# Designs tried in a protein design chat: VH-VL binders against Riboflavin kinase. Part 1

All scores and structures are predictions.

Target 1, 134 residues: Riboflavin kinase, of Devosia riboflavina (a0a087m355)
Amino acid sequence: MGIRLSGCVIHGDKRGRKLGFPTANLSIAPGVELPPDGVYSCIVWLPGQTTHHGATASVGNNPTFDDVKERRVEIYIHDFDGTLYGHELNICLLTRLRDMRRFSGLDDLTGQTERDVAQSRAMLAHHALTGLLP
Structure headers, positions and changes below count from the first letter of each chain, unless a header shows other numbers; Kabat numbers aren't used for antibody chains.
F is the ipSAE of ESMFold2-Fast. E and O are both the ipSAE of ESMFold2, at different seeds. Each is the mean of both directions, binder to target and target to binder. V2 is 0.75 times the mean of E and O plus 0.25 times the DockQ between their complexes.
[cut] stands for letters that were removed.
Atom coordinates printed by the task and the answers are left out, and those that the model quotes come from them; centres of patches stay.

## First folded at step 5 (VH-VL; framework fv_roledumab)

Design q10 (from R1 with heavy chain S56D, light chain Y32W)
Fold by ESMFold2-Fast, scan of step 5:
Structure q10 (fold): chain C 134 residues (1-134), chain A 121 residues (1-121), chain B 107 residues (1-107)
Amino acid sequence: as target 1 above (134 residues)
Amino acid sequence: QVQLVESGGGVVQPGRSLRLSCTASGFTFSSYGMHWVRQAPAKGLEWVATIWYDGDDKQYADSVKGRFTFSRDNSQDTLYLQLNSLRPEDTAVYYCARTGIWYADYSFDYWGQGTMVTVSS
Amino acid sequence: AIRMTQSPSSFSASTGDRVTITCRASQGISTWVAWYQQKSGKAPKFLIYYASTLQSGVPSRFSGSGSGTDFTLTINSLQSEDFATYYCQQYDSYPLTFGQGTRVEIT
């Protein structure tokens, strides 16, 4: 697919949520067309870097709550520990892994997130991504 | 339908204690952070305390640290605020409120009706 | 602590008026602002989050805007049920803080 987006990181799961998968929330310009809601395998370029990192992206609302109406892009960057608030990220959405769904609580959400990340890692391991630039 | 119902308010003398309760219904209580917000007569809103979904992460306003204790019982869908060493300036309507969404949204999407705490000599 | 200052503290308006309430943060808070409506004797009602996103069920005459330090709540055409006190709230960092409130009164 190869859908390229960029945005400034705003607050996400790193504010003290205990899910084990801290996410970066991207502020995307209002006029930019987003792909269908879903979970995607993704690569991300950190500020000033030409080497990409694997990631798992959620496009759409967190489906756990009916009160969430606005579409968002949230990214869990694989094997990354750091604070990115206020930084601009470049990303490339590669493969849509699944549709969004409602969760029946924290264990259900955590279990599905573990499966999503594992699938994303597997997809990224088999793609020819060498030389792909921001 | 999300509902939050506070109870336990009353009139008490300075230095005494009260325990406020908030009973939740209409949502999976154990999956949400909860908050207490108070409002003194004819004044604005003041955040008092936050407790996360598991009860392990608690934050308190400086004005109540060491005197108020926050807890929750996820098996009973109930939130508690223990008010110790009450002072006249603690006089307020106390509201129970729910966090908006799971990730970095600490807005208050649902509020209870409030319970009045009056501390007077 | 991040101080939230609302302007004006109160004003008089008539039905059909366009009403604008401003909220200023003492430091940059991105878009982490919510707005609430409170009628006399009642609990606050959630209106807006992320500075500009309307809560489900809130009439479209309400809108929010702003980022950084300056935020605005607008009521496009004031209705009789809109006479109330309005509060902004930042949720960028603890302690969570509210503006002092803006009371919208009948002329």
Scores: ipSAE 0.006, ipTM 0.548, lowest interface PAE 9.7, mean pLDDT 81

Design q11 (from R1 with heavy chain D57E, light chain Y50W)
Fold by ESMFold2-Fast, scan of step 5:
Structure q11 (fold): chain C 134 residues (1-134), chain A 121 residues (1-121), chain B 107 residues (1-107)
Amino acid sequence: as target 1 above (134 residues)
Amino acid sequence: QVQLVESGGGVVQPGRSLRLSCTASGFTFSSYGMHWVRQAPAKGLEWVATIWYDGSEKQYADSVKGRFTFSRDNSQDTLYLQLNSLRPEDTAVYYCARTGIWYADYSFDYWGQGTMVTVSS
Amino acid sequence: AIRMTQSPSSFSASTGDRVTITCRASQGISTYVAWYQQKSGKAPKFLIYWASTLQSGVPSRFSGSGSGTDFTLTINSLQSEDFATYYCQQYDSYPLTFGQGTRVEIT
């Protein structure tokens, strides 16, 4: 089972773009139950599309970025470089890859992000091969 | 090649101070968090302190908090650990270590050779 | 603090043996465990992180497994250079903590 969420894309953090992994920050409606904080393999449906895109999602406030105090969902959409500000995205969180943590340096953050995306891609490919993706 | 070289150890009386240094080479020092880990004679490893890549965040083991001060000079690729109010139980080899990358943050991927601190009467 | 307990404290073995070292966390730490090898008089060497991922250059006879509270380090077909003390370490949360070490000695 996946966890389905919808949210409006708000201004993203520039740090992700600097690492080569631009993220979409989602504003989730008040009262919606979020899954445990962590990094997830994810699929996303872009506005007007019926097919999904692979993604890597972060749920919670990232301790590495102290200026992000409120819990939110951040999505790196694989193989997509457009902008989605103001649009509603539908997503499905599939597999929790790891918990949230603070990083000791920029190289450490970059390396971890690359590993998260690689693992997310591998899990999504596995799900596709085993018939577990919608 | 990553290298970490500690210095500043020695023999001191209880209550005295020492300043340990660790000089880094072979990597972009200013991009990595760094740690101090110690090992008492015939004992295991004990984490002492962690400092973020820019020096903005520091964490200390409870056993040394308030006595030890961790700092870094990114322009000189050097770490410092100021040891104050030393006690016999602080006797140990002190290692500086680099934080890991990937899923290895706050683990220790490269270690220096260590410097011995002996606190005795 | 998260306590890491290793067993056994020491193990006598011969080359070619399979050696398994266990490490138990006092609370769940997911897969945030690293393993280190330390030879007499030397600094520790990084072996494994994320419970099961080998550091580059570490021989494939080393493997790690586990999640949650129970972790193992296995050395298949022990070689002469493997006689050392091994430490587990959790990096889920501060304070960072190590196991007490397991000494692998020649018979």
Scores: ipSAE 0.006, ipTM 0.536, lowest interface PAE 15.3, mean pLDDT 81

Design q12 (from R1 with heavy chain D57N, light chain Y50D)
Fold by ESMFold2-Fast, scan of step 5:
Structure q12 (fold): chain C 134 residues (1-134), chain A 121 residues (1-121), chain B 107 residues (1-107)
Amino acid sequence: as target 1 above (134 residues)
Amino acid sequence: QVQLVESGGGVVQPGRSLRLSCTASGFTFSSYGMHWVRQAPAKGLEWVATIWYDGSNKQYADSVKGRFTFSRDNSQDTLYLQLNSLRPEDTAVYYCARTGIWYADYSFDYWGQGTMVTVSS
Amino acid sequence: AIRMTQSPSSFSASTGDRVTITCRASQGISTYVAWYQQKSGKAPKFLIYDASTLQSGVPSRFSGSGSGTDFTLTINSLQSEDFATYYCQQYDSYPLTFGQGTRVEIT
């Protein structure tokens, strides 16, 4: 079932591209309560599309290379390499994979991101196989 | 080849209106946010307005809020900036510009040649 | 609004010189900085985004650096076509703001 959110894609940073995992930052409407901070397996509907894409979402972890204090949703869309800036995305957060943690450096961040994406892919494959994806 | 061409500038008296247009070619116009940036004679660059790919979100500089209206027609690959209640301090070259891709978003990767708006009595 | 301050405002240089232009933000903006070149009577040209990434087609003598509040644009060996005004711009948040510009004039 999951947690459904929508938001407009706003400016990103180069961090995701440097790590090989380009991300879209979502601006969520004021008053919408975000789920607990963490990394989530996720599905995304691109503008005008009826089919979904697998994704890995980060909620609330923006302090490492971004000085913004407010919680945000940041999404890596699996096997997608295009621009979505200014577009509204609909997402569904399915499984919380882990809580947020601090990183000792760029290599630590990169390694954890690779593990997060692998876990997200495995969880989404499991849900697809068991018929639980919407 | 990305190209942006502005038109509609001219000389007007204070309080009058102008409509600027910008025609786009060489890219999928409906996928990009667009901007207007102006430059007064012998001055620097000043951001005026931003419009999202579908026209749903618009942002304006405080100096022009309530007087300028930004719109787009994705079927014609055209931007419009309606300038109302013009003031002498609105005198500037007006550029339309395309938003950057991915990590360059909300920077201005391609610019038109500009159209001159002169507000004088 | 985030204020962007460039230094110097202008200077004279000769071909072959290494020139550095500084841009300071009034608050932290990560790497959300772009640089533009504007020649007299022309529209600005996109040079650099994300503080240090060169736009395709921009000569390698141009480089950018910085993060947080302090940013620099460097031209390693100035060429005749580089005499122009240079602007930094932040795109961390609205309103989008530019530095006042740095004019690089021939000696």
Scores: ipSAE 0.006, ipTM 0.556, lowest interface PAE 11.2, mean pLDDT 82

Design q13 (from R1 with heavy chain D57Y, light chain Y50E)
Fold by ESMFold2-Fast, scan of step 5:
Structure q13 (fold): chain C 134 residues (1-134), chain A 121 residues (1-121), chain B 107 residues (1-107)
Amino acid sequence: as target 1 above (134 residues)
Amino acid sequence: QVQLVESGGGVVQPGRSLRLSCTASGFTFSSYGMHWVRQAPAKGLEWVATIWYDGSYKQYADSVKGRFTFSRDNSQDTLYLQLNSLRPEDTAVYYCARTGIWYADYSFDYWGQGTMVTVSS
Amino acid sequence: AIRMTQSPSSFSASTGDRVTITCRASQGISTYVAWYQQKSGKAPKFLIYEASTLQSGVPSRFSGSGSGTDFTLTINSLQSEDFATYYCQQYDSYPLTFGQGTRVEIT
């Protein structure tokens, strides 16, 4: 069930964005195939942990950096307020919520992020996630 | 199985230097932040330094800042702590430790056996 | 710096006893507390994180609780291998700080 990926949390400009939804940028190994660009409901594990947490993931290729060796996945972990820099995350992408889109401004971006997180929470509540391991 | 093995401790006079090493095995070393924690004889635990997974960010206890340098070689799964301008109060067992998991960020989930540093006249 | 104060500093106990150790932070640290066990001559062992979550492989007789400034480690029925020194640690902010330790001795 779902698409399983792993990657190390890296420092990036996106981590500093002021949206009320801090995200972790994942460094995914070169050559690993990513699912279509979009926003996904997701669950996350840290290495050695069997307990998962709800999350909302964005998957995208940056055309300005098409020669980068690392692929980009950003994760907002629900109800998490610590730091993940330097940790390896195991994730499972479960449901594609929407296509990536361009925003008309900060209000538009923030409003859509709030809707994405709400939809992700609702989708995760409907999945039978008991017994899933990293 | 996760293992951390420290080496490089010894007996030195004040003002001298030592280089400590920690060799990691049983996990993807390049994915984890690492720490040094020390314990003086018959005393409690004292955090010394933290280094992020790629070495790009480091934090030091005020008592060692400017004297100790933390580094890592991810290709060799090895951690280093360069101890300069050693003082008698630096006498302690030095442990390397791995950063913790989920909500345990900057706690210490696995520890090495420690290496003794003795600074005496 | 956030000061972590443990109580008591030491006490005597017998196998089968319920043991409670407290840890107080000088300011609010949410649930960013870990607990460690250290046996004489050995490295510390990770027991609990996020105030109440048991590390995998740690016996269920250990439990943690608390949030904000007051935290507790409980050993429900003390076993012979539990005689050790216990430390709390905050990871809310730098510098990372430990409590002074609580030594649990054989009666």
Scores: ipSAE 0.006, ipTM 0.526, lowest interface PAE 14.9, mean pLDDT 81

Design q14 (from R1 with heavy chain Q59Y, light chain Y50A)
Fold by ESMFold2-Fast, scan of step 5:
Structure q14 (fold): chain C 134 residues (1-134), chain A 121 residues (1-121), chain B 107 residues (1-107)
Amino acid sequence: as target 1 above (134 residues)
Amino acid sequence: QVQLVESGGGVVQPGRSLRLSCTASGFTFSSYGMHWVRQAPAKGLEWVATIWYDGSDKYYADSVKGRFTFSRDNSQDTLYLQLNSLRPEDTAVYYCARTGIWYADYSFDYWGQGTMVTVSS
Amino acid sequence: AIRMTQSPSSFSASTGDRVTITCRASQGISTYVAWYQQKSGKAPKFLIYAASTLQSGVPSRFSGSGSGTDFTLTINSLQSEDFATYYCQQYDSYPLTFGQGTRVEIT
């Protein structure tokens, strides 16, 4: 089960960093069909690794002036500290946690992000993830 | 109460400049992206420019690119739109508007009352 | 650029009528559509975002639907204060674009 994606980490806005949840923005190949917008529990494989890390992913809109339409995949990797720019990540989206929504302010966004990460962690604890490879 | 108040409009000749301002109150200005949208007399709405909450990203409509400059001062809760090399087709009411703080949220939830720019020979 | 086409451009309706305004995108835009109401001489008012989510404080007689290329705004039981021009807007990609507007006249 799950939706497997891969993409190169690119520069993006620093909203996640402002919230205390730094995210990796993935550039997904043109033509790859993304799941519906929302927040997902996710696992991620760092470059060259066969072990996975828990993550919380958001899939949504990313308006661009390029000829190719782009939707945005942002990954908050749980308990990870480091830089990943220019590296390719393999990910697996497992459970859709909620729809995307508008927030009433930074506190509302921060509180929801904390709940999303907590829910993602809880959901990942209930998945049979042993032996999954990138 | 969220309020956006535009100022700086007026009547100018083609080729002249104007500086529009938008003063925000009632919310944490530095947490929101902002837009300028214009409306020519008896016409519909046209997006002009977007600026991110921290000023790091700016986007402009092709019709104004290179002539208009968008900026913000988060310490004073104020937006600026510098209009250079004005043309008769720039004649419009200019609105500032607020957007969400998340990237999927580019709808305009609050609008100012607008300020009129008339470019006439 | 994504072209947003509204239908009809204008029409008359009576109070109590169910009114439907259509908005068509020139390419697929998922649910990245907002709707606005503009009364003469006033700034636009936010009604709906994400195609179907009603903004807090907007009367429940307003509703939105659609995904992909075809979107509708419905006003159930039209009231006299609903006389206005309505605009759809896509935020799938830049440049952000609006429909040309639909003017609703009550009488």
Scores: ipSAE 0.014, ipTM 0.651, lowest interface PAE 7.5, mean pLDDT 83

Design q15 (from R1 with heavy chain Q59R, light chain T53D)
Fold by ESMFold2-Fast, scan of step 5:
Structure q15 (fold): chain C 134 residues (1-134), chain A 121 residues (1-121), chain B 107 residues (1-107)
Amino acid sequence: as target 1 above (134 residues)
Amino acid sequence: QVQLVESGGGVVQPGRSLRLSCTASGFTFSSYGMHWVRQAPAKGLEWVATIWYDGSDKRYADSVKGRFTFSRDNSQDTLYLQLNSLRPEDTAVYYCARTGIWYADYSFDYWGQGTMVTVSS
Amino acid sequence: AIRMTQSPSSFSASTGDRVTITCRASQGISTYVAWYQQKSGKAPKFLIYYASDLQSGVPSRFSGSGSGTDFTLTINSLQSEDFATYYCQQYDSYPLTFGQGTRVEIT
């Protein structure tokens, strides 16, 4: 994929979160074209850092009839334990792992999230090995 | 199975304090945000407060801000709500509730049985 | 604060009826709406989230729809255990707010 995006981290207001997998919710500017809704392996650059971190991203977009058109990207940063509220993150979406889907309950959602993160880690390791990471 | 059990309710005079507790079982408590929601007799539901899974962020309804304090002890799977400077309008059944995840975050997917707080003179 | 208004405030229906409850937000909230069922003397029970997603274990006769400002909860073929008060709740932004409730009376 290689799709680069930036957005301001919003501290949980107005957004679903993976509380078993702490996430950063990004507010993406209106007019920025996102890839299809889905779950992606991705990398993220934290504020002030020159190195990247692996991550798993969820890309969604709810239709709205309001004048505010906000796109939603939610990121679980691998092996990161902290908050980035109010900061701008730069990310790169690399591989689409699956379509967004509806879940029958918490166990179904949690199990799929665990699989998503495992797949994301594997894809990122593969990209590093093949020289495809920026 | 997910269980939430509230305790600490009672009858108090205006200006007094109460400490509510909620004990959780059947899930990894430290991974979930938690809420308090109240319901006055013969009235609807009113959100009171939210606390993140690690306690790092707390939000309160304007009606209780500065009087109520929300906390959690992840080592004991327990929530606390300290009610100070109680007023007659605080009379309600107080429920603790677990936050949903993903697209259900900030909704209330499991509720305790509630504990009654009565503030009367 | 986002105001949630339910209609009707109460409804009488017979077993087998299709019941629809409406919830209107004072501003756009996308699909961040949940629905709850509360039986007399009991805690609320989670039914629906994200406007249309059914919580695990909730009977398929319950369904939700809507986006933006207008939302509905539908019960197909009402059963005796469905006698309850139903609440919508927005979780688009703080403060979290509920509708005033709709009481379903089985006649």
Scores: ipSAE 0.006, ipTM 0.556, lowest interface PAE 11.6, mean pLDDT 81

Design q17 (from R1 with heavy chain T50Y, light chain T53R)
Fold by ESMFold2-Fast, scan of step 5:
Structure q17 (fold): chain C 134 residues (1-134), chain A 121 residues (1-121), chain B 107 residues (1-107)
Amino acid sequence: as target 1 above (134 residues)
Amino acid sequence: QVQLVESGGGVVQPGRSLRLSCTASGFTFSSYGMHWVRQAPAKGLEWVAYIWYDGSDKQYADSVKGRFTFSRDNSQDTLYLQLNSLRPEDTAVYYCARTGIWYADYSFDYWGQGTMVTVSS
Amino acid sequence: AIRMTQSPSSFSASTGDRVTITCRASQGISTYVAWYQQKSGKAPKFLIYYASRLQSGVPSRFSGSGSGTDFTLTINSLQSEDFATYYCQQYDSYPLTFGQGTRVEIT
């Protein structure tokens, strides 16, 4: 059904934390092909767990701030405030929500992030996700 | 077992250059951002530079901008710090350090043993 | 740059003592504070991150607390291996900055 990736959690840039959407950056193994740049609805499995969490994933560089220009996978895990330090995450990218785009500033970026998360939540609510395993 | 080993330090005159190296083992080097931190004799710690896991972003302390260049070779698990236009106040032990992850990002979870750079006045 | 000020600069203590070191930031940094231990002639060792979370392998006698501008490192029952210099570090924003250090000496 979806695109399965795994990677060691490393921190992304700090902009997501400042906007109230803390993200985990996944370091993906060399040779693994990433999907097209975009924002995706996603599920994530925490270490040792068979239950999943909803998430919103970004694949690509950040177009609003030019300080990082290489492709990255960043995950915002919905309604999660626990600890995941030093762990590998398994994820499944389910639906591509939109293309990457340029933002005119922080307000524009924040508003779009809120819409992305809301759309991701809605899309995940309509998927048959019971029984999916990492 | 995580290990970081620095080399390349030495004694040099003001205005000269040195190249420091740091070899990493025991972890997936290409997955971590890395730092250089220095400590002058009998002084405290001073952050010098940061490099993103893939080399695409770099940050430098204002005191070294334009003089120091940070780079990495992920195929060889090695960091490099090129020190140009050295000044007496650059005299310090230079440590490479691995960035933490998650809530520990931009802190330093593992450190090398350090390499001494001495700039004579 | 965010200035980190530690107090005291140094003090003497005995094994079994409860030791407290304070760190103040010149502006709010939430909980983005780490603490390090450095023994003479050695590289620093990671103790605490996110103001209060212990690094794996660090003894439970160490604890951290605080948020905003005021942070504390506590050693509940000082052991002989704990005599060292301790540094706080903020990682809320670049440039990353350290406190000046607090030396804990044996009485």
Scores: ipSAE 0.006, ipTM 0.557, lowest interface PAE 11.1, mean pLDDT 81

Design q19 (from R1 with heavy chain T99E, light chain Y91S)
Fold by ESMFold2-Fast, scan of step 5:
Structure q19 (fold): chain C 134 residues (1-134), chain A 121 residues (1-121), chain B 107 residues (1-107)
Amino acid sequence: as target 1 above (134 residues)
Amino acid sequence: QVQLVESGGGVVQPGRSLRLSCTASGFTFSSYGMHWVRQAPAKGLEWVATIWYDGSDKQYADSVKGRFTFSRDNSQDTLYLQLNSLRPEDTAVYYCAREGIWYADYSFDYWGQGTMVTVSS
Amino acid sequence: AIRMTQSPSSFSASTGDRVTITCRASQGISTYVAWYQQKSGKAPKFLIYYASTLQSGVPSRFSGSGSGTDFTLTINSLQSEDFATYYCQQSDSYPLTFGQGTRVEIT
């Protein structure tokens, strides 16, 4: 895949928090066509940077209790910490790794998230990504 | 630089109301969840309320549910906490605080100086 | 609600001392603990998140550790500006709760 999106980092639900994989939730403009729900290997450009960073993205519903169901894009940026709220990120979704699924519990979710991130890292290492621009 | 400035505190009788404000600057206010935390004289910290970045979700401590209302005006970078049916045990310094949720937790990375609310007869 | 209990409630120390403050959660909260420093008459200051990660600008003499229910804040060589009250906070779930505070006083 090679889907380019941009969005402002906003307050998101904290599902990744309990797994040790904090995520940036992107506010995507209404009407923008999102790819099918799923988990994607991804690269991201931080504000003002031409160098990309590896990431793992989820596209799908992420409702909070009493929240309206909304399709969201959440990004776990590999080997990064810091504040990104209010900044616009450019991203490129590269490979769809799997369908979104329900989990039987936190252990199941944690194990799958670890697998997703490992697969994303491996996929990104396989691709020739040098010279890609935001 | 991140700055939060509270105002609106004062001395009131039990059963009365106050409106607290917190003006934010130095960051994109509309992108952050915000909190109110209070501290009674010579006591510890007590979380009071949370408001989502767009105002769509709010959480309140059980001690203030139904009496306090949290709101925000993203066009003015301002938070409001409406305090109704005040009780002596509401006497405290009230801080607004910014949520550090970009680390995916409910911590408070910046705090205002606080505004004192005293409820006494 | 998750109860956070700190120990000790207060103690006296001298500059140069290594001091440790303990925080215990009434139920498992993984590593979702933050620590704050509050000086008399001032707002709290953010020190640590995720139990062990220092906030930028916080001196390296501060460190945090722990997971599950037991957490510690350590100051390796106490300085004069460190005499303050310290609070732990569970950052896991609503309602958010703080420990009762530990006051570090000069001997």
Scores: ipSAE 0.006, ipTM 0.559, lowest interface PAE 11.7, mean pLDDT 82

Design q2 (from R1 with heavy chain S31E, light chain S30D)
Fold by ESMFold2-Fast, scan of step 5:
Structure q2 (fold): chain C 134 residues (1-134), chain A 121 residues (1-121), chain B 107 residues (1-107)
Amino acid sequence: as target 1 above (134 residues)
Amino acid sequence: QVQLVESGGGVVQPGRSLRLSCTASGFTFSEYGMHWVRQAPAKGLEWVATIWYDGSDKQYADSVKGRFTFSRDNSQDTLYLQLNSLRPEDTAVYYCARTGIWYADYSFDYWGQGTMVTVSS
Amino acid sequence: AIRMTQSPSSFSASTGDRVTITCRASQGIDTYVAWYQQKSGKAPKFLIYYASTLQSGVPSRFSGSGSGTDFTLTINSLQSEDFATYYCQQYDSYPLTFGQGTRVEIT
C-alpha cells in the first residue's frame, strides 16, 4: 500500500530546526496530485540507499508559516540530522494520522509536533515494512 | 539581558575528568538549542557539541566523540559538559553559546565569557 | 568536513580605512555563513548571519556578501573599537566549522 512520492529537497525558513524537528521540504513535479492535507507516518529512502528510514510527513500549507503559500510536502526524518538540499528523496506515505490544523503559536505547534512524531513512530513499529524498495 | 556563565574549568593531568556548567539567564532557556565551542591558546574557534532545546538531539565533533557528554537541565536553566579521558590537545577556553533564530540556526548569537581547561602533566 | 579559509591572515589598518576580509568554503554552502568579532581576552560577538544579514545592534559600517563558496566581510570606515580578530563560520551542515581568523591590527 501507501502513496509513493519523490522530490528534490528545497530550502525553507528553518523554523523547524529551532524547535528541534528539522524538516525537508520537497519540490514535487508539476502535475503530480498530492494526497489529502494531513499528517502522515511515512518512510524515506535517502540518496543511493535501499534501506528506509522512519519519518513524519505533513501535506498541505503549514498554517503557522506563511512565507510559502503553495501546498507543500514536508518530511521530518526520524533520528536523522544531515544536509539533503538538492537531493532527490523517495517517500511512501503509509498512515494518515490527523487533519492539518491551524496553530495559535509556537508552543501549540511544538506540542502537536511532538505528539505527531510519537504517533508516527508507534504506527511504523507495527507495519510490515521488510523488502520495500524506493 | 541574555547572559551565559560558564564554570568548572581547571588544571588536570591527562586521562582525568572535569565537568563544565553553563547557567543561562535573560531568555526562555527551554526554547533554545545550545552549543559548546572551544579555543586553544592563541588558536581559532572549534565547535565541540550541540544540544537541542529538549535534549533529544545531540551532535559532537569527531575529536571528542565517546569522551565528552552533553546534557541540560531545563528546570535549572543549566548546561553540562562532561569531559572524560582528557588529552593535552583539549587545553582551551570552553564557551557556552546559544543557537540563533531561524536563518541563524546553528550559528552562535550569544556567548558566555568562557572557562579555561588546562590539561598538562 | 567543510573547510573555511580566510584571507588575509592579518591586516594593518588605520581608522577611517575600508577593510575587506574574504572567506572561502571548500564546497558550496549557499548563504549559510556567519561572521564573528573577537577582541583580545573576550568572547566572540555575533555580527552577521545568512551571509549578509546584520545582527541587531551591530553598526551599519559592517556588511557581508557572497553566496556559494566565496564570502566577504567589509568594514566601510574602520573605528578604533574594530581592531579585533574576525571569524567566518559555515552552518550548512555538521560538523560546524570556522575559518582560521583574520586579525585587524593598528599600523
Scores: ipSAE 0.000, ipTM 0.523, lowest interface PAE 12.7, mean pLDDT 81

